# Ledger of designs, part 9: VH-VL binders against q86l99r1233to1411

Target 1, 179 residues: q86l99r1233to1411
Amino acid sequence: SNKESLPFRRDVIEKVINHLRENSLDTEGIFRLSGNMESVRGIVKSFAHGEPNLSFEVHNISNALKHYLRSLDPPLIPYEFFLMLLDARKNEDAETIRNIFWKIPSDNRVVLTLLVDLMVKISENSNVNKMNSKNLSIVFGPTILKPRTPTLDRMALMTETQLQCGIIQTFIEDFHYIF
Short names: E, the ipSAE of ESMFold2; O, the ipSAE of ESMFold2 at other seeds; V2, 0.75 times the mean of E and O plus 0.25 times the DockQ between their complexes.

## First folded at step 1 (VH-VL)

Design u12 (framework fv_umesolerbart)
Fold by ESMFold2-Fast, scan of step 1:
Structure u12 (fold): chain C 179 residues (1-179), chain A 120 residues (1-120), chain B 107 residues (1-107)
Amino acid sequence: as target 1 above (179 residues)
Amino acid sequence: EVQLVESGGDLVQPGGSLRLSCAASGFTFSSYSMNWVRQAPGKGLEWVSFISSRGSTIYYADSVKGRFTISRDNAKKSLYLQMTSLRAEDTAVYYCARVKYSSGWYFDYWGQGTLVTVSS
Amino acid sequence: EIVMTQSPATLSVSPGERATLSCRASQSVSSNLAWYQQKPGQAPRRLIYDASTRATGIPARFSGSGSGTEFTLTISSLQSEDFAIYYCQQYNNWPLTFGGGTKVEIK
């Protein structure tokens, strides 16, 4: 794509996650339901300028965070960790997943921790918000964990997608072991 | 400002029970994982127990497993440690400690501690 | 469990001198290592986390280094308030474990 990658700003992401933690835990379909696209674009621009605009309805803010994270290159979980995390998940080896997590660069790891902690809190409120760990894993798996070169094989792509979602689900369900 | 205040430490006979409390203030208690860490007189630090922010995940040191129970009340902003079948080697200052960002499991704030003495 | 060994048990240093404290893990803890300072009658205070990241408010004379199994805490120019016991702690594996401590005392 011709879109330029947005800069990685830990301070901006922290402010946005803190806002969502305070304002979104009871919101049905949080991160799944769409916001207004023009509002989302405006919010994402504010992230790029270092001063997040949080004056919008919560679905617009959550979608802006999702789009911002998806635009990062390298992604939140750097490319070098992709295959090793998928292998560890395939082997159902939570200790190796945790060891890999602690090798992620400090700024990325802090952001990932805040993001997953938010996902844990949302999933604990799933009776109200309808977003359990599986629902959140579908949203964030391909957003924060992806290969440098996508596979051309359909079967391999299906397997990779299941493992990507599985990693995020493991992060949520085993949060206090891994993080 | 962040404050953690422990209470409940006392002299107790071997085989006895005791409940420790930790009152938190100055931060959103329900957003942080909490730990108990102890220190025997003149000795080093020993991790005792962990509880996640919502109480869904709990861990214990092998030395206390089956005898101690950690719990929390987020509405009251309080952490508890129920101790049973106490032994002389449980004699220590017990610290309540907070985990920053629920990540790294290193402790950013500690209480002043409460002394538990197990002796006949 | 991972056993943390600190050496020396006691380090005698003059004010203004450099102190180097060692911490060894029985198996790799990556960079998941923190250092704490404890003064008599006080609770521990966090100094370093992620092996080398200095906590907010901690003076620049404190620095941490190492990864895997061998870690070092360095105090580049000891001040009178730095005489204390220092503990390392791993957070790579449950249970969390601390070293036995190094007492830094006046020579």
Scores: ipSAE 0.006, ipTM 0.473, lowest interface PAE 13.6, mean pLDDT 87

Design u13 (framework fv_umesolerbart)
Fold by ESMFold2-Fast, scan of step 1:
Structure u13 (fold): chain C 179 residues (1-179), chain A 121 residues (1-121), chain B 107 residues (1-107)
Amino acid sequence: as target 1 above (179 residues)
Amino acid sequence: EVQLVESGGDLVQPGGSLRLSCAASGFTFSDYEMNWVRQAPGKGLEWVSFISSSGSTIYYADSVKGRFTISRDNAKKSLYLQMTSLRAEDTAVYYCARDLHYYGSEYFDYWGQGTLVTVSS
Amino acid sequence: EIVMTQSPATLSVSPGERATLSCRASQSVYSNLAWYQQKPGQAPRRLIYGASTRATGIPARFSGSGSGTEFTLTISSLQSEDFAIYYCQQYENWPLTFGGGTKVEIK
C-alpha cells in the first residue's frame, strides 16, 4: 500500500532462499547474528534491481533477506490475514491456520512456503546452528506478519508478539500439515 | 504534519566553524534515515552527508570529508551538521532531507526550508 | 562517483505543450533514480522515484521512464505551476549525485 516500499520480487527471493538453503544450514546464529550493515545494504539494493548479489558472507545475505522482507508493504502475509491468524493461534487451531494459509495470494504463498521450508531445515540442524523453531519464530514473527496500525498498549503488544511468534512456530512444526 | 526545520545558518569567516540543526516533528524520527543536501546561490543540488536511522552508518561527499560531521539525537528528534575549516565554496542553502527507512531508497520525500550559510570576509 | 548529466539545460515550452527532460548516468543505476521539482525560493519537491513511480499527490501528467543509464521525465500537458527547475538523482551508489538541472520556462 506504501508506494515507496521495495518491490516484491518473487524470483529474487527464491534465488536468495535457495542460496541460503545450500550454504547456511550449519551456520551458528543464522538470521540472529548481525551482518556488516554496509554489505547488507548493498545486497538489498541488488534484490531491488532483480539481480541478487550472493558473493557475500552468509550472515550478510541472511540479514539482507530479513531486512528486505521487513521492508515489504504490504508484508509477506497481507494485512487482512493478521487478526484472523492471531485468533486461530490463540485457539490453538492448526486447521484454521491451514485454511487461512491457502487464502494467501499465490506469489506470497509460494515465497512463504520456500521461507518456511528453509526455517524447517535450519531448525532440524539446530544442534549445530543453535537456531530452533522458537528462535526462528522470534526473528520472523514481526518480519512477515504485522498489523496495519501499530499496537501502542504495552500489554496488548506483548500478547500480540507472543501470538505472532506462535504462528511462525506453528508453520515450522506443522509444516507438512499446513503447506 | 511532517516538518523539518533547519537553523544555525550564519555569516562566517573562512576557516571558521558553524553547527547546523534540523528539528523534526510529525513522524517517528528514529525510523528514518536523514541527509544534508546543499545548494549554492543560483546553482544545482549537491548531496553532503547521510546518516542511518540508528546513526551507525555515515557517508560524506568528498568535498566535505574530514571537515564536516553529521550526527543525530533520536530522543531530541534532531539532526546536526558540525562544519569546520569552512571555505568560500561551502556558501549554500543547507537542507535536511528525510530518507525512507528501507535500504536502496536514498531519495527524499520531505525537505526542510533550508538555512543559509555564507562564508565570506 | 556516478556523474548525472541532464539535457537540455533550459527548455522553453508553452502551456499545454509536452516537455521531455533527459537524464543520463555515467554507469548503470538500474531503476534507482528519482526526479525533483524546485520552484524559485522553495525547497525541492519529490516527483518520481524508482525511475517511473509517481510520488503520492503528483499529477498524472508527470511520468518517468528509462532504466540503466538513460532516463526521461515527461510532462504531458504543461500547466503554469509546472515552470520550475527539475533535477534527477541516482541512489545506486555513494556518493549520491544529482544532475545539473533542467529549467523549464515559459516560451
Scores: ipSAE 0.000, ipTM 0.487, lowest interface PAE 12.7, mean pLDDT 87

Design u2 (framework fv_umesolerbart; at its last look DockQ between E and O 0.11; V2 from the best seeds 0.00; counts 0 for: pae E 15.7 > 2, placed apart)
Fold by ESMFold2, look of step 12:
Structure u2 (fold): chain C 179 residues (1-179), chain A 120 residues (1-120), chain B 107 residues (1-107)
Amino acid sequence: as target 1 above (179 residues)
Amino acid sequence: EVQLVESGGDLVQPGGSLRLSCAASGFTFSSYEMNWVRQAPGKGLEWVSFISSSGSYIYYADSVKGRFTISRDNAKKSLYLQMTSLRAEDTAVYYCARDLGDYEGYFDYWGQGTLVTVSS
Amino acid sequence: EIVMTQSPATLSVSPGERATLSCRASQSVSSYLAWYQQKPGQAPRRLIYGASTRATGIPARFSGSGSGTEFTLTISSLQSEDFAIYYCQQYDNWPLTFGGGTKVEIK
């Protein structure tokens, strides 16, 4: 099979995030629980063609968004920002993380802002949906922030994974400072 | 060693009904989307119907909507096409085709086909 | 429905020569395009998927190119066994549709 990268469609992602904002905040395990893979594949195809089909159960739509974002190449946070964000997180430097965010291309920043705002709203309702900032960071870390060339060193990979999650967690918890 | 074997093709009168079967072997049938594709004698290929691996999602070509019903039995590793209100235009070799590649709709394995003739 | 148009309907080509087959979609299908070979009395055989990726076991003389609405199958050095009908097929959206075919005749 062909695994070509999917096109970045800001308008589609905005529609999907807005739909989830209206329909998922009370949903237990949103972004953590699986959907029906047959439905998810069809929904992802509709995203790639610019005609998002949102007439599905909400877990299918959230999983389709994850799959779509994972399939972007370059990723939502472009490759050139990966190491500098990890280094800023390692140094616990939220000011540098904020400065790096504002250097990300404009269309990517808009989408990232909407996505993290959704995660903030989900996490604020975690007593109902069971998804706090840490849970969401585990989901979205590898989805939107990844290296151009994956490391082969297991210890480096473990450290990178912790830092990837930490960056997303920082985005959620310090949202109003960074964004 | 993937095998798909169609059966049930026959000579039928216009307005008649016929049920095609496809027996699958050599792969985990329940993990694959399946299709029917037909080819009129001396003509090109025409996609007829799609069914998802679970059977939950089904699509039809406009030319057969309302007249043909695709189904599957994963326990029996079998795909079916129930045809009703048959027309001369339905005369074709009918192929069972396995779908491959992330719900994409292109076909890696085809059966040998079964001939349906609708005489007028 | 996405209409797939193949040209020419027939190619007469000598062994060792290059054959170029065209496929046009009525609207963009991105790279979701497959090519099949069908010999007389046989089921179609997959050649290319994703517009340009050869299926397993397909000789390097077969190559596909294109994206959007315009696609090409090239056979760089025709063998006698390449006499067949070739079909393009889009798998971008339902209904799945095939082109009308190009018959390659080896003269």
Scores: ipSAE 0.000, ipTM 0.460, lowest interface PAE 15.7, mean pLDDT 87
Fold by ESMFold2 at other seeds, look of step 12:
Structure u2 (fold): chain C 179 residues (1-179), chain A 120 residues (1-120), chain B 107 residues (1-107)
Amino acid sequence: as target 1 above (179 residues)
Amino acid sequence: EVQLVESGGDLVQPGGSLRLSCAASGFTFSSYEMNWVRQAPGKGLEWVSFISSSGSYIYYADSVKGRFTISRDNAKKSLYLQMTSLRAEDTAVYYCARDLGDYEGYFDYWGQGTLVTVSS
Amino acid sequence: EIVMTQSPATLSVSPGERATLSCRASQSVSSYLAWYQQKPGQAPRRLIYGASTRATGIPARFSGSGSGTEFTLTISSLQSEDFAIYYCQQYDNWPLTFGGGTKVEIK
């Protein structure tokens, strides 16, 4: 797309994830519910400039993180890993998923580990926050794992979306095996 | 299949009130931001109002502030627009539109529209 | 309020030819720009978002370009179903605003 992509800033993402770990685990609907659009867009710009502004209500911060991650190009999981991860998930091959994860560039792996660890912590408190591993996978699957060239076939797109979510569910549910 | 069905459009006199409804199906309604967009006969599109997935954040176009109230009932998968102090300028087809969520601000699914006519 | 200006208001084009539609914003909207197609008696249909990304199921003959304040929608090799009104819409800031539309007609 010609849409402006945002720079990958590992240090910013780490700060935002740590803030959410400290402030969001008991927040109902975290990552699912909307925030204030004007605030969220301003927060995303602060991420892109390297000075994350976290003095906002927590839904605004979580939504800003989602938007920031979705705007990365290449995505957090680089394009070359898309098809191999989907194939490994289709075959229910968690060992291959782990092997592929460890081939991802180190800065991306660190961020992905922190992000999935946050999702694990949120899902472990889902009786309070109402966000289980499936809910979180729906939010983050297409956000961080996407093809370089999107398919135009609607049945193939639907299958890809299910596999994308399944990979994130595998990351959350098998965290200690994969990471 | 995502479906949005508007209802409640009618002929009303200036100063009158009307309540529009939008019934949603085929998706998790409580996860999506929703909008109303209107189109006067033979004219272009005008955004009217936005409501966040929880209902906690609401925005209005200046032309309707103080007269229109957007609301939602996530249990009933329904979006509403309560219109008061209606004017001739409010005559339009009113569309219910789904935002992609995540503060994108553009609309992937639209209803068929319901016609509101304000005439004296 | 960000004013969106579309030109021309009406564009007469023969089938099989190229149409180029213009959209200008009163201030930068970065790439937060969508295009919609609307046929008589129908709701708008999303074509393009992010200035240049085709929505799912939109044919490759539709392409968007631009950033900042100036944007174009190009329709290569016009087909009979492409004769409609096209709207641009910015979503950089509130209120969300649409252009006045460009009607693409048979020449």
Scores: ipSAE 0.006, ipTM 0.576, lowest interface PAE 9.6, mean pLDDT 88
Fold by ESMFold2-Fast, scan of step 1:
Structure u2 (fold): chain C 179 residues (1-179), chain A 120 residues (1-120), chain B 107 residues (1-107)
Amino acid sequence: as target 1 above (179 residues)
Amino acid sequence: EVQLVESGGDLVQPGGSLRLSCAASGFTFSSYEMNWVRQAPGKGLEWVSFISSSGSYIYYADSVKGRFTISRDNAKKSLYLQMTSLRAEDTAVYYCARDLGDYEGYFDYWGQGTLVTVSS
Amino acid sequence: EIVMTQSPATLSVSPGERATLSCRASQSVSSYLAWYQQKPGQAPRRLIYGASTRATGIPARFSGSGSGTEFTLTISSLQSEDFAIYYCQQYDNWPLTFGGGTKVEIK
């Protein structure tokens, strides 16, 4: 399939995240368990219209947010920050990760802050919802942070995947230090 | 040491019923999603059903909806598949598979399988 | 449902040679793709998940690549124990679906 880019709508994403914050913290497998694909596509289209349809079951809404974020080009964390974040994570340098975060464009940074705050709240309730920081990092790592050109080097690709997840895990675990 | 041991496979007539079990050991069963995957003799793999760690969320392949019921007992560390209205095309080795939750449906451990044969 | 197509159905290779197996999805599955190895009479064994991440204990000669709709499993310098059937599986959406498999056999 072709990669189709949807417009970045901060206002829509904020409404969807607020809805999930209010309705999904106790939901088992939130973001991990799939919704109905037809419903998800319909919800994603409502995002483009600027009037997100939140009348669906919560797994459909959460998966619509995932699909929307996954379709963004450039991704939520712009391409220019990819390698520098991976290098900082490889060096276990939370201070540099924090410094890079504050260089991200304002609209992207605000959305990222809201998204990670939601992930923190979900993770804090992992005894009920079964989604800890590692589970969430696997969902969101490749979704919001990716290279402009995927590497053809097998070892580099493996390392990049681990570091992408590690960055999101660092965002969740060190939230009050970084954000 | 993670172990998944299936049982209950048998020869059954079309229209019959059969219950499969999967006994888990070596990990905290209540923390993992579980799946059933089948393989007809000489054919490829086909996903059958999913159950969440709590048992609250369940999915089925269209081919088995309304005929099969997945369930689990976390206290007994067991996964079940109740099969009804069995058809010849349900003949397969049925595997119990653990979903680590890495993504939505990746399997990190499989049982040895139990053979279900549906014939007259 | 997302249809997974593997090619070739059978690949004949000599020990020490490289094998390249293809998997195509009918729609984008991003990187939500796993590879499994199955030997006769045995359950499938995990090899790769997330399109490119090797599972613990899997030898470095196994590598996965690709994203979206086109994926590849490469086995460099085939060993005798690598002759098996290989399956790809998408886990981006329900229902979960597998490819038809590629049999790697001795030439």
Scores: ipSAE 0.000, ipTM 0.468, lowest interface PAE 15.3, mean pLDDT 86
ESMFold2 (binder alone), look of step 12: mean pLDDT 92; pTM 0.943

Design u3 (framework fv_umesolerbart; at its last look DockQ between E and O 0.03; V2 from the best seeds 0.00; counts 0 for: pae O 12.9 > 2, placed apart)
Fold by ESMFold2, look of step 12:
Structure u3 (fold): chain C 179 residues (1-179), chain A 121 residues (1-121), chain B 107 residues (1-107)
Amino acid sequence: as target 1 above (179 residues)
Amino acid sequence: EVQLVESGGDLVQPGGSLRLSCAASGFTFSDYYMNWVRQAPGKGLEWVSFISSSGSTIYYADSVKGRFTISRDNAKKSLYLQMTSLRAEDTAVYYCAREVDYYDSSGFDYWGQGTLVTVSS
Amino acid sequence: EIVMTQSPATLSVSPGERATLSCRASQSVSTNLAWYQQKPGQAPRRLIYGASTRATGIPARFSGSGSGTEFTLTISSLQSEDFAIYYCQQYNDWPLTFGGGTKVEIK
């Protein structure tokens, strides 16, 4: 696929997450439903420039955050943590997952904590917004946790995807233990 | 109700181009992997191409690599196949097929009705 | 690529009887095997996935078994709507491949 790399901007992501925390917890299908693509592209551009424009309907803002995070290279969870997190998840080792989280660079850890806290809050209101921990893990697993070198093997691709989602699901469900 | 509707099939001469579309409804399109599968008249099924839910992972059958381009637009809930340098051997009904997400690896659970591409002089 | 070989090419069966369809892979596909039914002028319909799991809405008379390289689809009591072509498909390796099909027809 043809994509543009975007810079990691902690201050932008914090502002966007705080906005969504105050405005999205009751929104059905938040992070799952599509926004207006023209608006979403404009919002993502504003994130990349460090001047986030949040005067939009909440689905446009949540979609913009997803696209921004997907476009980061390196991803929010840096490449060097990919294999060790997947291995820890494969072994069902939440303690090791916690230990690895605390080795992630400080700026990334702060953003990841805020993002997962938002996901916890959304999932706690899933009767209203229809987004439980599994649904959110599907959205964010491959978005923030990616291999440096994509696999060519089909079963490895499917297994990696399952483990990526499982790690995010662990983050959400065991938030207070991990974070 | 899950629906997939292909369009864009036509008669074209060898060396020509076509763009196929697949319109999705009744499910959250951006959560699913998508595939193209083709079937020559009176023949069996042949997998053509795969695209992941985000569009970041793409794979092609060797017979079409370099000539066909799969893409998706999640905002429009649409899957595409851009076909170029068409050959007589590409004559087939082209289906779009939904692949179940990473929690349930399970082949192709929903198929469209197909659109016919005919490549002939 | 993994070659999927179906046998027989045509199976003639009386209504109410048992049909047994075979699918063989050129190398192991574990249980990453699906079965599809296709009627004339229609798209394929998934019957079985994971070698043995019935898809939602598929009647209990359809069952699948096998792992590795040998797989079987069984229709325990054929109904009039079951006369169709059946394809197996592996989804273990790229490229994804289908068998050549078994046509099940009225004897």
Scores: ipSAE 0.026, ipTM 0.641, lowest interface PAE 6.1, mean pLDDT 89
Fold by ESMFold2-Fast, scan of step 1:
Order: structure tokens, then C-alpha cells, then sequence
Structure u3 (fold): chain C 179 residues (1-179), chain A 121 residues (1-121), chain B 107 residues (1-107)
């Protein structure tokens, strides 16, 4: 069977994002480079219990956030918004993306706003940390936005992946318009 | 540094089973599609199987369908290939390969060094 | 399945010469085509993707062209480290398929 999804804890995610905003903006490869597996597991468990353990090295904390977000079911951006966001991105329609954003449930929307704000701050320091909006979109596209039922068609899968990444890149680049 | 290290290759008799592993390090394993590609001694490359980043989408070459099972453990940063009902024609070096999941590119950007599977009496 | 055919099977060239390798698909693969280099005892190395985009760290002497069913890999001035087997691969449709390879050997 499938493993159980972790509970959505807005308060925990806010604390973790705030920690990363203060400690990770100049870290090379943030979200891309691996952490220690045992440390990451321990941190994720602390998230589930509402008391995030932030005493670890920054790559462990960033990977724990990534793992936690990826484990959410439904995902951070609920399933019902998947196809409409892909269609809006396909049409390069930032206004429709903005309208869809404001229909996302408030707790999810607040978390998404904090996460994208962090991604904006990281991308602004890409000369130091080597993580631009494109790099961050590869990390977070499939993490926070995914279909309920994955496609079995090769070209559809490739197109969906490109659009998922494109949506996150749009969130970062057009942040002050959308959020 | 990005590393993919295969293991599990061995000499096995026809009809036998073998499990291959690929250990990933130096990158976020859960962000990438993974593939198995094989190469028989002195022959060309043959794609074997694909698994998506989440593990939910899986494809196989017709030559191995029903006999091989691809899987991944993102927490352990490992890719697996469970092989059953092995045949002499499955003798090959097996590579794990990372598939770039960018909106502007595809193809296999990193490969492991391979693990040799020999199916013989 | 899409069948990939490479020609010639073997290409004998001298250092400094131009090498031109062909790859044909049995049906259109658009620009969803990659080229790989493999040296004896080593894993393949991606040279080109998207038919014409050079992978990071690949020397400028390697170039790819083509779309649809006809593709070419060109090595403009062959160096000693370029003697290897070269494979094309389509990633347009399932199953993914490789060409049979072109061996570039010293004359």
C-alpha cells in the first residue's frame, strides 16, 4: 500500500520558511544539494509533531521542507487547480494564473505566498547561491503541483512537467503581480 | 558531485532472479526521472525501463515487460530493478541513468558506471 | 516502436578531419533527439539534446542538426579523445529507442 500522508501544518511550514529566509539565502545549491538522510527524517518527524527541529545544518532543513511538501496529499496546490493552471500557463496568461491563485484555500494560499517569497529572495541572490527562478521551478514544480492521476502518455507527461515548472517560474518572476 | 552507483550484478542461471540497485548522491533524487538502460557485450544501448520522480508512472521495454519491475525509494535515494525469469539474452551491463526534467530539455545527463549481469548455465 | 538507424556503422578518420554521423528515425521525432559518446569500458556521456543543443562542458567542435526524421552529428576537427562509439536516441515516444551506433576509429 501507499505510505500515509503527513498532516498539513501551516504553523510549522511558516516557522521553517522563516528560518530558511534568515539562514539560507547565500547557501550554494539550496534545495538542490542533498542533506543527511537520517537528519532529514528526524526533522520531518518533528514537523508532524508541530515542533520543527531547526538546529540542523541548512541543507538538512531545506530538504526536510521539500520532503514534507512533497508528502502532502492533497498537495499544497490542491488537485482541482492542476489542469486550469496548466492551461493558463500554456496560454501565457498571468492574469488567469493570478485569478486561480486567489481561489486557493486561505491556509494553502498563505503558505504558497511565503514559499514563493522565499524563492524570490533566493533567486535575487543567484549570483552567490547559484539558484535562479528556473532552478527553483524544477525543484518545486512537481513538489507542490501535481495531478490526481498521472498521465500514461509520454508527450503529455513531458508537456505537463514543462508547464508545472513554468507555473512556478511565473509565480517567482511575476510575484508582485500575482501575490 | 552527482554520483550514481549500481550494484547487484552477478552470474545467474536461466530462469533465475536478481535485484539491481542504484544509489544516488550529490543531488535531490526525488526531483528526477530515472531509467534503466542495458548493453549486451559488444552490442548497442537498449532502453529497459522508466520511472517518474514520484514513482507513479512506469514504462517497460516489451522485451522485459512482465519479468522486470522498476521501483524507487526516494527516502533512501535508491532505484531498483527486480529481474525474474532471466534469459541468456538479458546478459548485459545495466546502467541507471538520470533524466533531466527541465521545461527546455530531456535526455540522460548522468549515468552510473554499470553493473554486469551474466545469465548462463 | 520508433526505429533509429545510424550510418555508417564504422567511420575511419584521421585526427584533424571532420566527421559526419547520420541518424534516421522511422517516423518524426520532432527535435526530441539526443547524442551520446561511449568509450570502451565507460558509461555513455550525453553530448547533444534537443537535436542541436550542446550539453554543458561539451566542446564546441561537436554540433548537432536536423529535425523530424533526419539528424546529423558533426565533429569539426577530430581529436584523439573523440575516437569512440556514438549513439543517437529519440525521446519523443514510448518506448525510448537508440540507434545501433557509429564507431569512429582512427584511419
Amino acid sequence: as target 1 above (179 residues)
Amino acid sequence: EVQLVESGGDLVQPGGSLRLSCAASGFTFSDYYMNWVRQAPGKGLEWVSFISSSGSTIYYADSVKGRFTISRDNAKKSLYLQMTSLRAEDTAVYYCAREVDYYDSSGFDYWGQGTLVTVSS
Amino acid sequence: EIVMTQSPATLSVSPGERATLSCRASQSVSTNLAWYQQKPGQAPRRLIYGASTRATGIPARFSGSGSGTEFTLTISSLQSEDFAIYYCQQYNDWPLTFGGGTKVEIK
Scores: ipSAE 0.000, ipTM 0.502, lowest interface PAE 13.2, mean pLDDT 87
Fold by ESMFold2 at other seeds, look of step 12:
Structure u3 (fold): chain C 179 residues (1-179), chain A 121 residues (1-121), chain B 107 residues (1-107)
Amino acid sequence: as target 1 above (179 residues)
Amino acid sequence: EVQLVESGGDLVQPGGSLRLSCAASGFTFSDYYMNWVRQAPGKGLEWVSFISSSGSTIYYADSVKGRFTISRDNAKKSLYLQMTSLRAEDTAVYYCAREVDYYDSSGFDYWGQGTLVTVSS
Amino acid sequence: EIVMTQSPATLSVSPGERATLSCRASQSVSTNLAWYQQKPGQAPRRLIYGASTRATGIPARFSGSGSGTEFTLTISSLQSEDFAIYYCQQYNDWPLTFGGGTKVEIK
């Protein structure tokens, strides 16, 4: 286990995603640009305690969400789904990816649906915000889809990273089929 | 040919004001993030301020926050730094620097030749 | 803020030798690191970005490596025109920060 892990709080994540939906779609570099790290740390603590403080500039909120999701253990997509999703992506099998998504516990599925829908909305406005599906997949792939035991093999690590990003890209591009 | 040309550096007394300009040519200015970086004589590089391609996101170094204002005019392909309440420690060569707008920030790929700001009595 | 520490402060090498410059970040910056060369009286010039990607027009003798907190710039066969100050810079977090520089002097 990781002593830096944070509790999963569905209600907090929903509030944060809804806030970003209303405030970030025209923001350049959303989820890519860094925030003020002291502010981000404080916001993440407010998420962990169930009392989200959203009175900050949107880059601080988006960075806080990213760091909060990265700190979840187990991750938003539970560990048991990691290898089967990667295998389905390797075979370019969107139907299997969809079937796996619907096996994920319902609280996680609700949050995933909201998060990917936010990513779809951001990518649809990429002419303004400069964040397309590939950009967002790089941010969220390793953030929400992680192995239980990290590999030490370099070739395997590179392949896993590529597939992690590919799964999120599939979620965004095939949203209406999968979700 | 990508070109960045700073202007507006001058000798000014403490507490004074000065406006720096950076004229861009040879690229689509509105697609790029822009930065100001300064270098005191004989010293290292210090980042001063950042502005996104649309101007919607702005950051400042703590040493200049509240005194300096970065802005841009994409129609005129120009970047600005309005400086007020100038201090001796603001004496430096000021560079404008281009940063890519999308996919993996690449650091500062083009720099102007700089404009000297001197703050002295 | 992320402190960038460069070593050595000064590096004296002969032409044709390999020069190795170190840059350490106080926190992980992933691969969001650039190297710049500054010759006397000139603006900085970008050599490397993304920790290891050589910028357009930069000679092959310059190479970068590293990730996280430890980074290296290598000049495989130092030329007399490589006398300059070299800066590393992280662009992972605000504020953006530069190292203090390594002065490469040709002996």
Scores: ipSAE 0.000, ipTM 0.540, lowest interface PAE 12.9, mean pLDDT 88
ESMFold2 (binder alone), look of step 12: mean pLDDT 93; pTM 0.953

